# VHH binders against q9sj74r43to173, part 2

Target 1, 131 residues: q9sj74r43to173
Amino acid sequence: QQASIAWTYHPHNATLDLCFFGTFISPSGWVGWGINPDSPAQMTGSRVLIAFPDPNSGQLILLPYVLDSSVKLQKGPLLSRPLDLVRLSSSSASLYGGKMATIRNGASVQIYASVKLSSNNTKIHHVWNRG

## First folded at step 17 (VHH)

Design b2
Fold by ESMFold2, fold request of step 18:
Structure b2 (fold): chain B 131 residues (1-131), chain A 123 residues (1-123)
Amino acid sequence: as target 1 above (131 residues)
Amino acid sequence: EVQLVESGGGLVQPGGSLRLSCAASGFTFSSYAMSWVRQAPGKGLEWIGYIYTSGSTSYNPSLKSLVTISRDNSKNTLYLQMNSLRAEDTATYYCARTVELPSTEVIELGDYWGQGTTVTVSS
């Protein structure tokens, strides 16, 4: 699962800025990145950003979630409902490919996020996946 | 402590060329991929490209004909060569340390982007 990330942390306002670089594996797929503040072995409690194509228009959509024990990511469109992400200050996603790009196998996606951390941490657990 | 310092920005005429540098310290430079990212006034971030530890590069396709990224591991320095500059290339340019996944499940919090250098393309 090839991906990369560049990040920087601003301790004076507890803000993490990041850029996540990933690729789609299908035209109807998804790419996600998130933080798991409690346990890296479980997806429950993760705060995730998921990029995927609008089923009607094919345009790139980015949506935030907080996953609970009954919700799992799946291949294709999202099943979980969006929840309040009080820590997310800003987010956006871009698809590489000149003026207009389409989602396809191997298409590159960039997820930008600015996240306020609620405590004084020196490290955080993160997760990513695609389907 | 990781430090990245960009330099070489300034005022340049349309059609001109400019070479930016990023001096790295506080980490083993040759062990990391490196990125250039820019932000025009009032706009969002735009990725320019990155360079692997091997020296191989990957570019934003919209910018590929205008830019060249290189590195000198003996000087711990990342470079961005820009040619045929246009007014739309006016921006703050940042260098950023980049990590290939899945090399880590943990983000260690720190200052891994430079403060930026400004480029103004104007007559």
Scores: ipSAE 0.399, ipTM 0.743, lowest interface PAE 2.1, mean pLDDT 76
Fold by ESMFold2, look of step 17:
Structure b2 (fold): chain B 131 residues (1-131), chain A 123 residues (1-123)
Amino acid sequence: as target 1 above (131 residues)
Amino acid sequence: EVQLVESGGGLVQPGGSLRLSCAASGFTFSSYAMSWVRQAPGKGLEWIGYIYTSGSTSYNPSLKSLVTISRDNSKNTLYLQMNSLRAEDTATYYCARTVELPSTEVIELGDYWGQGTTVTVSS
């Protein structure tokens, strides 16, 4: 699983700015990045931004989720809810590429986020995955 | 203490070229992947590309024809060469220390970006 991330943290207002770069492995797939403020790097309990094609239009969409043990990721959004314990102040996703600017195996995606963290921790566990 | 200092910004004419530098200190530069990111006025962040410890590069496909990233580990310096600049390339350009996933599951909160250098493309 190859992906890259760059981030910076602003302690004055507890804001984390980041960009995440990943790739899709399927035309109906998804790419997700998030944080788990309470636990070591685990998907359960994570607050995740998931990029995927709209089932009807095929356009790239980005939705926030809180993952739990009872929910499987699938083609469309699993569950949409506010990002708990972390205030998401902005987010976006872009599908980058010239000739390959459609969602398919190897298509590049960039997820940008600016989040206000609700803790004074010096470390945050983050997770990513794709399917 | 990690420090990244960008330089080389300024005013440049459309169609011109510019090379930005990023001086790194406070860490073993050769052990980390490095990245360039930009932010145009009033817009969100845009990833430009990164360079691995091996020297291999990966670019935002939308910018690939305009930019070249290189590094000189003996000088602890990262470079961004930009060519055929347009008004839309006006932005603050940041260098950043990056990691390849899944090599880490922990984000250490800190200032791993530089302060930025401003490039203005105008007649």
Scores: ipSAE 0.046, ipTM 0.467, lowest interface PAE 5.7, mean pLDDT 72
Fold by OpenDDE, fold request of step 18:
Parts: structure tokens; C-alpha cells; sequence
Structure b2 (fold): chain B 131 residues (1-131), chain A 123 residues (1-123)
């Protein structure tokens, strides 16, 4: 199943609101979405929100990361560094299927984000991946 | 250009029902999944759910009211049926073209939701 996104841009305050939909491929997997401010069509350099299960509770966690040259995108734990949250006004993630839903292969996840963009920006280089 | 025009909002009593519509133009409606989202006053955006091109649906599990998303491709129209409405359902409702993503893509910000339709649930 492919990932999907819906968005709206507010020119008056240069804010991008978006909903990202993805699917996990394993119980210990991750799903990430983000924007690369530096280059198009590359994961490296992107500011991403990554959804993954808490190793202890299995609860869905959503955290922001910067994917730089040191980042390893893999099925296991991601090597990344924290994202500067200056432009992320809000974000959340939830699993489809209710509170009892568990992360597994085929589990659907929604990520919402509100991002402040630079003025006069007419396009974004977005990326997503999963593992 | 892509245009989405929401309608059907208004004042409704708690427990009431309302059907919202979204008229789409400027793109091949049947080729896209479509979403409904809402924003309550002073609160963040909430994704209600979306409908695939196949007609299958997926809903936000946090919803407390009964909702059904449907589409009529012959009319380029998306619908949101809401039943047993609560005060918490008071919000501006938007429809959104939902694009399936490759792993990387450039998004032109010219695509955006409509102006929305406001639903007020109050006795």
C-alpha cells in the first residue's frame, strides 16, 4: 500500500498543514515523512517526522529528526539526530483502528503536521520512507 | 487549476445529522483518493478519514461521532455524512485531494484545500 498525503497552504502566514498516511511493514518498523530544504528527491538532509513503536509499551511514538549524512535508514532503529522544532508548530500521529490497534505489517498510521515555511516558498521537497 | 468547494455546513442540534459535500474540479476526480479534515476553534487540524479510488474508506479512530465518507465520481463530488453530532464536532470542515506518494517528490503548493464549510453543533 502506497503512502498518501493531503495538504493545504496558508499564504497569509506561510503555514503548511498536512496529513500523511502510511503503512507499517513490521511490528518494530517505522514510517517517516519530512521535507528536504536543501535538495529535491533525497532523504539525506530532510527534516522528518518518524512514527515507530515504543520498544517497551508498543505505543506509537512520533519524533522529529534530521537525516544527515550520518543517518542510516534501516529496518532497525534509525540513526538520526533531533530536528530543530522552530518551524514545526504542531504534529501528531495515530493508528487507524482505534486505541486497541497495534503496529504490525499493514497497520495504517496517520501523521499530521503544521509547518511554518519561508515566505515566497511555492514548493516543498518532501520525502517519506518506511522500514 | 484544482478547486475544492465544500458545502452543507450550518447550525445543527446535538444528536442531529448533516451531510457535507465537496465539489471537485480541475483534476481527474476518480483518479484520486479524497480526504475530509476539520479544524475546531482553537484546536489543531483533525483528519476525519479518506476514501480510496476503489471506494473503500479509512477513518480516524479518535472520532466520536458516526461518519461515513462516500464519493460520486460521476458528479466529481465527495460526501461526509455525520450522524449523532456533538458539540465537539463544531468545526470548519475541509475536503482534500489525497495524493499517493513516491518515496520522494516535489510538491507544488498551489494545491490546497477549499475554504471549508462550518458546522456548528449547539442547542
Amino acid sequence: as target 1 above (131 residues)
Amino acid sequence: EVQLVESGGGLVQPGGSLRLSCAASGFTFSSYAMSWVRQAPGKGLEWIGYIYTSGSTSYNPSLKSLVTISRDNSKNTLYLQMNSLRAEDTATYYCARTVELPSTEVIELGDYWGQGTTVTVSS
Scores: ipSAE 0.258, ipTM 0.621, lowest interface PAE 1.5, mean pLDDT 84
Fold by ESMFold2, fold request of step 18:
Structure b2 (fold): chain B 131 residues (1-131), chain A 123 residues (1-123)
Amino acid sequence: as target 1 above (131 residues)
Amino acid sequence: EVQLVESGGGLVQPGGSLRLSCAASGFTFSSYAMSWVRQAPGKGLEWIGYIYTSGSTSYNPSLKSLVTISRDNSKNTLYLQMNSLRAEDTATYYCARTVELPSTEVIELGDYWGQGTTVTVSS
């Protein structure tokens, strides 16, 4: 459950670059990371970045989602309709081990995001989960 | 009122070590978490780490093998020990005050910053 994160701030355009360090717990699992610059983030009802294997190719995918509070857990990847995150200017993900890495129990993933901050906000809330 | 003054920068050879100091005044130093941040020429402000009132630390994972943050509450001083310095560690190093609230769910840039001390790593 331990968080690991790094940041770089660019004051000229008020942009915060973030890297979240997480791990998968299964070869068909997911890692979710919710970022809210203005208030505490919650997984349900929040906008999150979700890293998971493409069901067809097994390649790492990162997509933005809103986790609907009315949706129950499923066996497959956690999915909801993709939405653009407010204030998120870019995002990407990579596995430790480069092009040869595969998603499995214990596989390390880095999720990168760039967030535009408001001029008077110096705190960023985030939350994560995996399954 | 709040003042943070960094010192100890200068020219150092690759592979060398350097200890930076941050003298704090105008507030109750022991009641605040503190941070170190650096800015290489032409780059953004890169977070190095936090030190909490308990003395525990949290580091940027890419830097944690190179740095150690400590504090001496009796002297109102924050320290950054850097070892095995490389040319890419050339930067202006800042100390900053954060509130006690930084946690694994909150990232805070800092409400007061020093003027910085410059470290140049070059042969």
Scores: ipSAE 0.414, ipTM 0.794, lowest interface PAE 2.0, mean pLDDT 78
Fold by OpenDDE, fold request of step 18:
Structure b2 (fold): chain B 131 residues (1-131), chain A 123 residues (1-123)
Amino acid sequence: as target 1 above (131 residues)
Amino acid sequence: EVQLVESGGGLVQPGGSLRLSCAASGFTFSSYAMSWVRQAPGKGLEWIGYIYTSGSTSYNPSLKSLVTISRDNSKNTLYLQMNSLRAEDTATYYCARTVELPSTEVIELGDYWGQGTTVTVSS
Protein backbone atom coordinates (compact mmCIF):
# COMPACT_ATOMS: atom_id res chain seq x y z
CA GLN B 1 0.00 0.00 0.00
CA GLN B 2 2.97 2.27 0.53
CA ALA B 3 4.54 3.74 -2.56
CA SER B 4 8.25 3.35 -3.03
CA ILE B 5 10.96 3.87 -5.57
CA ALA B 6 14.19 2.10 -6.38
CA TRP B 7 16.79 3.61 -8.63
CA THR B 8 20.21 3.15 -10.09
CA TYR B 9 22.40 5.62 -11.92
CA HIS B 10 24.84 4.81 -14.68
CA PRO B 11 27.59 7.40 -14.71
CA HIS B 12 29.05 6.29 -18.03
CA ASN B 13 25.95 7.40 -19.95
CA ALA B 14 24.20 9.54 -17.32
CA THR B 15 21.17 7.26 -17.37
CA LEU B 16 18.78 6.91 -14.45
CA ASP B 17 16.91 3.64 -14.23
CA LEU B 18 14.08 3.59 -11.75
CA CYS B 19 11.23 1.44 -10.60
CA PHE B 20 8.24 3.04 -8.95
CA PHE B 21 6.02 0.77 -6.90
CA GLY B 22 2.43 1.66 -6.11
CA THR B 23 -1.03 0.25 -5.66
CA PHE B 24 -4.38 0.96 -7.23
CA ILE B 25 -7.33 1.90 -5.05
CA SER B 26 -10.07 0.93 -7.52
CA PRO B 27 -10.63 -0.98 -10.77
CA SER B 28 -11.02 2.30 -12.64
CA GLY B 29 -8.25 4.08 -10.79
CA TRP B 30 -4.90 5.43 -11.83
CA VAL B 31 -1.37 5.53 -10.49
CA GLY B 32 1.06 8.17 -11.60
CA TRP B 33 4.75 8.88 -11.22
CA GLY B 34 6.86 11.64 -12.62
CA ILE B 35 9.51 14.27 -12.36
CA ASN B 36 9.15 17.99 -12.05
CA PRO B 37 11.97 19.71 -13.88
CA ASP B 38 11.51 22.74 -11.64
CA SER B 39 12.32 23.27 -7.99
CA PRO B 40 10.73 22.64 -5.59
CA ALA B 41 8.98 19.41 -6.49
CA GLN B 42 5.25 19.81 -7.04
CA MET B 43 2.50 18.35 -9.18
CA THR B 44 2.05 21.40 -11.37
CA GLY B 45 4.77 21.43 -13.99
CA SER B 46 5.51 17.73 -13.60
CA ARG B 47 6.09 15.36 -16.46
CA VAL B 48 4.36 12.18 -15.43
CA LEU B 49 3.62 8.65 -16.46
CA ILE B 50 0.14 7.51 -15.53
CA ALA B 51 -0.93 3.89 -15.39
CA PHE B 52 -4.62 3.08 -15.78
CA PRO B 53 -6.90 0.44 -17.27
CA ASP B 54 -7.66 0.47 -20.97
CA PRO B 55 -11.33 1.42 -21.27
CA ASN B 56 -11.89 -1.26 -23.90
CA SER B 57 -9.81 -4.21 -22.74
CA GLY B 58 -9.14 -3.43 -19.10
CA GLN B 59 -5.46 -4.01 -19.70
CA LEU B 60 -2.91 -1.80 -18.06
CA ILE B 61 -1.89 1.25 -20.06
CA LEU B 62 0.94 3.66 -19.38
CA LEU B 63 0.85 7.09 -21.00
CA PRO B 64 2.85 10.29 -20.60
CA TYR B 65 1.33 13.58 -19.50
CA VAL B 66 2.50 17.11 -18.93
CA LEU B 67 0.84 18.64 -15.89
CA ASP B 68 1.16 22.29 -16.81
CA SER B 69 -0.89 25.21 -15.54
CA SER B 70 -3.68 24.45 -17.99
CA VAL B 71 -4.34 21.24 -16.09
CA LYS B 72 -4.58 23.03 -12.78
CA LEU B 73 -6.84 25.66 -14.29
CA GLN B 74 -8.98 22.98 -15.94
CA LYS B 75 -8.83 24.70 -19.30
CA GLY B 76 -9.45 21.39 -21.04
CA PRO B 77 -9.16 17.65 -20.78
CA LEU B 78 -5.83 16.17 -19.89
CA LEU B 79 -4.34 14.77 -23.08
CA SER B 80 -1.41 12.47 -23.29
CA ARG B 81 1.62 13.79 -25.10
CA PRO B 82 5.32 13.04 -25.26
CA LEU B 83 7.37 14.41 -22.44
CA ASP B 84 9.38 17.46 -23.40
CA LEU B 85 11.66 18.51 -20.56
CA VAL B 86 12.21 15.03 -19.18
CA ARG B 87 14.38 12.93 -21.45
CA LEU B 88 12.55 9.65 -21.19
CA SER B 89 14.33 6.93 -23.13
CA SER B 90 12.00 4.09 -22.18
CA SER B 91 9.12 3.26 -19.89
CA SER B 92 6.74 0.46 -19.05
CA ALA B 93 4.24 -0.63 -16.46
CA SER B 94 3.24 -4.03 -15.18
CA LEU B 95 0.89 -5.51 -12.65
CA TYR B 96 2.25 -7.91 -10.15
CA GLY B 97 0.72 -11.31 -10.65
CA GLY B 98 1.53 -11.45 -14.30
CA LYS B 99 -0.57 -10.86 -17.38
CA MET B 100 -3.57 -12.45 -15.73
CA ALA B 101 -3.61 -9.91 -12.95
CA THR B 102 -6.49 -7.45 -12.89
CA ILE B 103 -6.65 -3.86 -11.76
CA ARG B 104 -8.49 -3.63 -8.48
CA ASN B 105 -8.18 -2.07 -5.09
CA GLY B 106 -4.86 -3.23 -3.74
CA ALA B 107 -3.45 -4.27 -7.09
CA SER B 108 0.28 -3.66 -7.18
CA VAL B 109 1.84 -1.90 -10.11
CA GLN B 110 5.38 -1.18 -11.18
CA ILE B 111 6.28 1.75 -13.36
CA TYR B 112 9.69 1.48 -14.93
CA ALA B 113 11.41 4.46 -16.45
CA SER B 114 14.78 5.15 -17.95
CA VAL B 115 15.71 8.80 -17.97
CA LYS B 116 18.69 10.41 -19.62
CA LEU B 117 20.08 13.04 -17.30
CA SER B 118 22.60 15.75 -17.81
CA SER B 119 26.05 14.63 -16.79
CA ASN B 120 26.09 17.12 -13.94
CA ASN B 121 22.56 16.42 -12.71
CA THR B 122 22.46 14.57 -9.41
CA LYS B 123 18.89 15.38 -8.38
CA ILE B 124 15.37 14.51 -9.43
CA HIS B 125 12.23 16.20 -8.22
CA HIS B 126 10.02 13.19 -7.72
CA VAL B 127 6.22 13.27 -7.69
CA TRP B 128 3.55 10.62 -7.45
CA ASN B 129 -0.16 10.30 -6.87
CA ARG B 130 -3.09 7.97 -7.34
CA GLY B 131 -6.83 8.09 -7.63
CA GLU A 1 30.91 8.26 -3.34
CA VAL A 2 27.99 5.85 -3.26
CA GLN A 3 28.85 2.43 -4.63
CA LEU A 4 26.92 -0.78 -5.04
CA VAL A 5 28.82 -3.83 -6.20
CA GLU A 6 26.95 -7.00 -7.06
CA SER A 7 28.54 -10.44 -7.13
CA GLY A 8 27.77 -14.14 -7.04
CA GLY A 9 26.36 -14.65 -10.51
CA GLY A 10 27.30 -17.44 -12.85
CA LEU A 11 26.09 -20.38 -14.88
CA VAL A 12 23.70 -22.73 -13.13
CA GLN A 13 21.47 -25.60 -14.21
CA PRO A 14 17.70 -25.46 -13.89
CA GLY A 15 16.66 -26.29 -10.37
CA GLY A 16 19.92 -24.98 -9.01
CA SER A 17 20.59 -22.31 -6.44
CA LEU A 18 22.65 -19.15 -6.21
CA ARG A 19 23.36 -16.60 -3.55
CA LEU A 20 24.04 -13.09 -4.75
CA SER A 21 25.70 -10.37 -2.73
CA CYS A 22 25.65 -6.60 -2.92
CA ALA A 23 28.40 -4.67 -1.20
CA ALA A 24 27.38 -1.14 -0.33
CA SER A 25 29.56 1.83 0.50
CA GLY A 26 29.42 5.60 0.57
CA PHE A 27 26.20 5.87 2.54
CA THR A 28 24.66 4.71 5.80
CA PHE A 29 23.52 1.29 4.65
CA SER A 30 21.38 0.55 7.70
CA SER A 31 19.29 3.67 7.09
CA TYR A 32 18.01 2.54 3.70
CA ALA A 33 15.65 -0.07 2.43
CA MET A 34 17.32 -2.08 -0.32
CA SER A 35 15.94 -3.76 -3.42
CA TRP A 36 17.00 -6.41 -5.84
CA VAL A 37 16.07 -5.88 -9.47
CA ARG A 38 16.98 -7.74 -12.62
CA GLN A 39 17.09 -7.14 -16.32
CA ALA A 40 16.75 -9.94 -18.81
CA PRO A 41 18.17 -9.48 -22.29
CA GLY A 42 15.96 -7.15 -24.29
CA LYS A 43 13.63 -6.51 -21.37
CA GLY A 44 13.16 -3.75 -18.83
CA LEU A 45 13.97 -3.81 -15.16
CA GLU A 46 11.95 -6.21 -13.05
CA TRP A 47 11.55 -5.79 -9.34
CA ILE A 48 12.40 -8.85 -7.30
CA GLY A 49 11.83 -7.57 -3.81
CA TYR A 50 13.10 -5.32 -1.10
CA ILE A 51 14.04 -5.41 2.54
CA TYR A 52 13.14 -2.63 4.93
CA THR A 53 15.43 -1.09 7.49
CA SER A 54 13.56 -3.20 10.02
CA GLY A 55 14.55 -6.36 8.20
CA SER A 56 11.06 -7.17 7.01
CA THR A 57 10.77 -8.10 3.35
CA SER A 58 8.43 -7.75 0.41
CA TYR A 59 8.60 -9.81 -2.77
CA ASN A 60 7.23 -9.61 -6.27
CA PRO A 61 4.39 -12.12 -6.27
CA SER A 62 4.97 -12.80 -9.96
CA LEU A 63 8.22 -14.58 -9.26
CA LYS A 64 8.19 -18.29 -9.93
CA SER A 65 11.48 -19.04 -8.27
CA LEU A 66 11.98 -19.07 -4.53
CA VAL A 67 13.84 -16.02 -3.34
CA THR A 68 14.93 -14.70 0.02
CA ILE A 69 16.37 -11.27 0.64
CA SER A 70 18.45 -10.58 3.70
CA ARG A 71 20.90 -8.01 4.92
CA ASP A 72 23.90 -7.76 7.20
CA ASN A 73 24.24 -4.19 8.33
CA SER A 74 27.52 -4.91 10.06
CA LYS A 75 28.97 -5.82 6.68
CA ASN A 76 27.01 -3.31 4.61
CA THR A 77 25.91 -6.23 2.48
CA LEU A 78 22.62 -7.21 0.85
CA TYR A 79 21.91 -10.81 -0.13
CA LEU A 80 19.62 -12.57 -2.56
CA GLN A 81 19.17 -16.30 -2.14
CA MET A 82 17.63 -17.90 -5.20
CA ASN A 83 16.43 -21.50 -5.28
CA SER A 84 14.75 -23.67 -7.89
CA LEU A 85 16.12 -21.47 -10.64
CA ARG A 86 14.49 -21.51 -14.05
CA ALA A 87 15.59 -20.39 -17.50
CA GLU A 88 13.39 -17.32 -17.08
CA ASP A 89 15.61 -16.22 -14.22
CA THR A 90 18.44 -15.57 -16.65
CA ALA A 91 19.27 -11.90 -16.24
CA THR A 92 21.69 -9.38 -14.89
CA TYR A 93 20.90 -8.70 -11.26
CA TYR A 94 21.32 -5.35 -9.56
CA CYS A 95 20.81 -3.96 -6.10
CA ALA A 96 19.38 -0.51 -5.47
CA ARG A 97 18.54 1.84 -2.67
CA THR A 98 14.82 1.98 -2.07
CA VAL A 99 12.90 4.87 -0.55
CA GLU A 100 9.35 4.97 0.66
CA LEU A 101 7.88 8.07 -0.86
CA PRO A 102 5.81 11.01 0.11
CA SER A 103 3.84 12.62 -2.70
CA THR A 104 6.76 14.84 -3.61
CA GLU A 105 10.41 14.71 -2.74
CA VAL A 106 13.79 15.70 -4.00
CA ILE A 107 15.89 12.60 -4.44
CA GLU A 108 19.63 12.90 -4.42
CA LEU A 109 21.08 10.56 -6.95
CA GLY A 110 24.28 8.79 -6.27
CA ASP A 111 23.65 5.12 -6.62
CA TYR A 112 26.47 4.07 -8.83
CA TRP A 113 25.76 0.62 -10.04
CA GLY A 114 28.41 -1.83 -10.53
CA GLN A 115 28.15 -3.83 -13.69
CA GLY A 116 25.64 -6.05 -11.95
CA THR A 117 26.05 -9.77 -11.67
CA THR A 118 24.86 -12.00 -14.48
CA VAL A 119 22.95 -15.19 -13.81
CA THR A 120 22.54 -17.70 -16.61
CA VAL A 121 20.23 -20.64 -16.06
CA SER A 122 20.76 -23.26 -18.72
CA SER A 123 21.01 -27.01 -19.03
Scores: ipSAE 0.129, ipTM 0.541, lowest interface PAE 1.4, mean pLDDT 86
Fold by OpenDDE, fold request of step 18:
Structure b2 (fold): chain B 131 residues (1-131), chain A 123 residues (1-123)
Amino acid sequence: as target 1 above (131 residues)
Amino acid sequence: EVQLVESGGGLVQPGGSLRLSCAASGFTFSSYAMSWVRQAPGKGLEWIGYIYTSGSTSYNPSLKSLVTISRDNSKNTLYLQMNSLRAEDTATYYCARTVELPSTEVIELGDYWGQGTTVTVSS
């Protein structure tokens, strides 16, 4: 129903493993989750993973984005690039129902991520949004 | 110190049932939603489901086995009842704190999965 996140932190290697749950609001929509390394409660500046449908196949795609003042949260003009300040070791996304599921309003998506944090970091400012 | 200790795993035949437990400490258990996740050999994490503070539950509809998540706040314990187990349910099972996200949130780090409890479904 609402977006949720489950996580575990591994102090021995400062690794954060998490599962984000979200819901699409349209067949051409997107769902994003990420971390803002500097400013809480703000998408701008965040390093995010955005899930959206492949324009050709309709399959779920998950790509990394660095959001700054020049970036609009639109699939077309938004260019994916590797995260720079957030050390993403692995990530994936899946729809409820598996590969046969289709993206539509109400479609549920899970985003999995493993993030390497600094050993002294005990707090993360995470963000999420959809469109 | 936040601790989550899973137990109840073991070897079970296909079609069998198993009840896992998660003992929580170091935080106000009743104030958090809780999740069960699992990791099968060679695979990534899979979200099984979660239970809200209200007691309402949400499950991964991709699961083929019958699962029920419950909680006993008086015992700081989370449960996972699994029925009609299949070979593909073989995995290490973990419990995790879960935060509902109505808005941007801050996550305080300090908890980690326990050793997990391993479930092996085999004839």
Scores: ipSAE 0.286, ipTM 0.646, lowest interface PAE 1.5, mean pLDDT 87

## First folded at step 19 (VHH)

Design e4
Fold by OpenDDE, look of step 21:
Structure e4 (fold): chain B 131 residues (1-131), chain A 123 residues (1-123)
Amino acid sequence: as target 1 above (131 residues)
Amino acid sequence: EVQLVESGGGLVQPGGSLRLSCAASGFTFSSYAMSWVRQAPGKGLEWIGRIYTSGSTSYNPSLKSLVTISRDNSKNTLYLQMNSLRAEDTATYYCAREDSSGSTYVIELPDYWGQGTTVTVSS
């Protein structure tokens, strides 16, 4: 519930810099933010960045995913893939507390993304979730 | 028609404070989260913070000035208080209505209405 989005838009190059602030609910959980290129905004169809602990090191990692119906139909693990409909210039994730912070219930995470928008795209549909 | 009118801008000395108001009309003010944004000369449009319908607030952690956003639903008015202003706080300030539902959030660029109000921080 403690989710927030901060942003800065650069009109000269139509770049949207944003920070999504979320909270983990478990040590093995995930926090995701993304953009749905369609309207209305919803998780299905979204291009998302998901933050979660590396299963080997426990370190926070951030990977891109496309959430479409095929993912649901396959009933298999979600596989990371490059984003297609969202022009992501850069992205990163960090825990409050820095590199020594641990993922746990209540751990705060920041997901940064820089998105290149089209000149006529003035309405951005953001989505987020966690688990 | 949604209308937002900002006021309260002017010249402020470094270390001073600003208090801006935003008069809202054309929608049920109390039903919407509201935000303040600003644009400094030569820079992008920057989100300052928001106040939810519950009255809880969220602020841009990158801001150095102390920020307080409040609202008076009986007056359909949004307020922005910023203390310890620096030259970098010189900007045109805008208020914006936010559209969100559950795990979705819509940003409209620009997500403000009206002419804004300009604050200049200078000695």
Scores: ipSAE 0.564, ipTM 0.808, lowest interface PAE 0.5, mean pLDDT 89
Fold by ESMFold2, look of step 21:
Structure e4 (fold): chain B 131 residues (1-131), chain A 123 residues (1-123)
Amino acid sequence: as target 1 above (131 residues)
Amino acid sequence: EVQLVESGGGLVQPGGSLRLSCAASGFTFSSYAMSWVRQAPGKGLEWIGRIYTSGSTSYNPSLKSLVTISRDNSKNTLYLQMNSLRAEDTATYYCAREDSSGSTYVIELPDYWGQGTTVTVSS
């Protein structure tokens, strides 16, 4: 379960660049990372990006989810609540190893996100998981 | 602004067929890979497949026998042909634009999605 996160804050445009580092545990698995802007203790309402393999080619697919009790998913971009103005401005995922990399047990993945922050946004809580 | 508008959804009997369309505007359609994704009621997003700028396709293996993705670059339209439909294929179907970076090992999140079109499969 080795995971880490790196970040850079850009004060000139109030932008936080994030890079999540994780690993797959199978060639048909997934790695997910995201934030919960509403509550640090709840998974419901988390905005997550999930990386998983294209089953035919093994190429990476990245899809957005909003976790909720009904398993409903919000399509991108990641939606900010009106009051905090936090939103995802861009995101990508890549495998370590370049063009020859494949998803397999132990394969490393980066999930990059750029989020715009508001002046009243005092905390960002992140979550991750894999399967 | 980039727009994607799905159409062709509706009620279908089990075993029936539908063709969904996704009309694209506001960008050079021929320069982008495109995807279909669906969401059944109470379920998560399920990737259906991708069509590249070359016309090559890649499909979710559990759906590959049921679907065909095609594109007509002269009409800026993406298609999803669905056959032998089953009750579990009841869902909202979305088209999405993928980044045109060209690299197959660095993938951007699809940046534009349609509003979806609903397919209901019932007797």
Scores: ipSAE 0.015, ipTM 0.416, lowest interface PAE 7.3, mean pLDDT 72

## First folded at step 21 (VHH)

Design f5
Fold by OpenDDE, look of step 22:
Structure f5 (fold): chain B 131 residues (1-131), chain A 123 residues (1-123)
Amino acid sequence: as target 1 above (131 residues)
Amino acid sequence: EVQLVESGGGLVQPGGSLRLSCAASGFTFSSYAMSWVRQAPGKGLEWIGRIYTSGSTSYNPSLKSLVTISRDNSKNTLYLQMNSLRAEDTATYYCAREESSGSTYIIELPDYWGQGTTVTVSS
């Protein structure tokens, strides 16, 4: 297993704190985690956070996307559209090793997110991938 | 019917150790990844770690205490070994059956099936 997720659920405000652990497979690769509110075990429709290197600085960037039917996750450029994740209260990403760490094959990344759940939502479908 | 029964909780002094057990029934235990979750008084449900069908494990990096998750498929039992316990480890501990694939994971809240077992760390 090359990915895992840790979480803490706060019943008082229905907030789910998440930490996704992934690994890059290349210096120009990407690692993504998200939630699909519509369909289980499907990438399509998922609201995702994708970590990737800044093309100019090489620094880690984390951006939100919607994976619609036109999106395919691949090693090359990821086709996606930016999304304002209403349910996302906060997010961040970090490399193991701190700010001095560089994205490379085998580089570990943590994606942190806090998601506001509906009071009656008791089942959350997570998805992840990398390229 | 899926059933999970936690046991092994109790009162322990700081620095002490404790091993919790989870007896599983109603499903093919060896075919599922299993997790431990805890809830401290007045706090949320916190994922502790999981053990995959392969026996490999992953843990919450926020944990300050040493924990080890293991399983005995022949006994349909999940274990949580906790060492160097602190007051902050005081909680009710639950075991949960995970539903996941290579690229998906489902969290059900609450993500446990048993009554839980309470651990109190106090001097």
Scores: ipSAE 0.681, ipTM 0.872, lowest interface PAE 0.5, mean pLDDT 87
Fold by ESMFold2, look of step 22:
Structure f5 (fold): chain B 131 residues (1-131), chain A 123 residues (1-123)
Amino acid sequence: as target 1 above (131 residues)
Amino acid sequence: EVQLVESGGGLVQPGGSLRLSCAASGFTFSSYAMSWVRQAPGKGLEWIGRIYTSGSTSYNPSLKSLVTISRDNSKNTLYLQMNSLRAEDTATYYCAREESSGSTYIIELPDYWGQGTTVTVSS
């Protein structure tokens, strides 16, 4: 029912390290997190990472998206365009509990990202959802 | 340098079949899991499936009846066989290199992607 975020900003190279903490609501669900440089009230323009299970093995899959006005985050394949990777230096996702963890209702996931920010930004908007 | 080059795209009639190839170079191909991802015009990325170093596969359930992923480690080549193609399968198809861990508790974004090959399904 709750999500949280931790961050560290590196002013010298304008890089932001972020960790998003969320939970799955089903064994076949998904968790998405990202930043929206333009508007916190709408999803358009968000750069989002989606974590979801490989249906055969249950292993995490992590895919990048840039949302446009036609996209809603929903269970299953998501409608989005490829993430512009020039701003993203690294990303990962992990289940809380290590090798013993499984994706199920209530399973915790951490999404890490390292992003290069524009010098014109004065605050960070983030977005998340799950299904 | 690591390179992934997709080929085999083109125009195909509805109901047709097509095999895409992804030629890998600059790394030990047999040591990496590989994946296929597609993007239809004006739409988002859709994960197709993954093939592990063992040759085992997993697929997007929505696409499982339409696709088969295989690999030939002696040719450093990843394949995607597509059957019974429909207009909605029109997309750019990408291959991507996964990290080799296969862990269920940590996953990293694919570190190398091909440029994609375009498949158009039309009469």
Scores: ipSAE 0.024, ipTM 0.454, lowest interface PAE 6.9, mean pLDDT 74

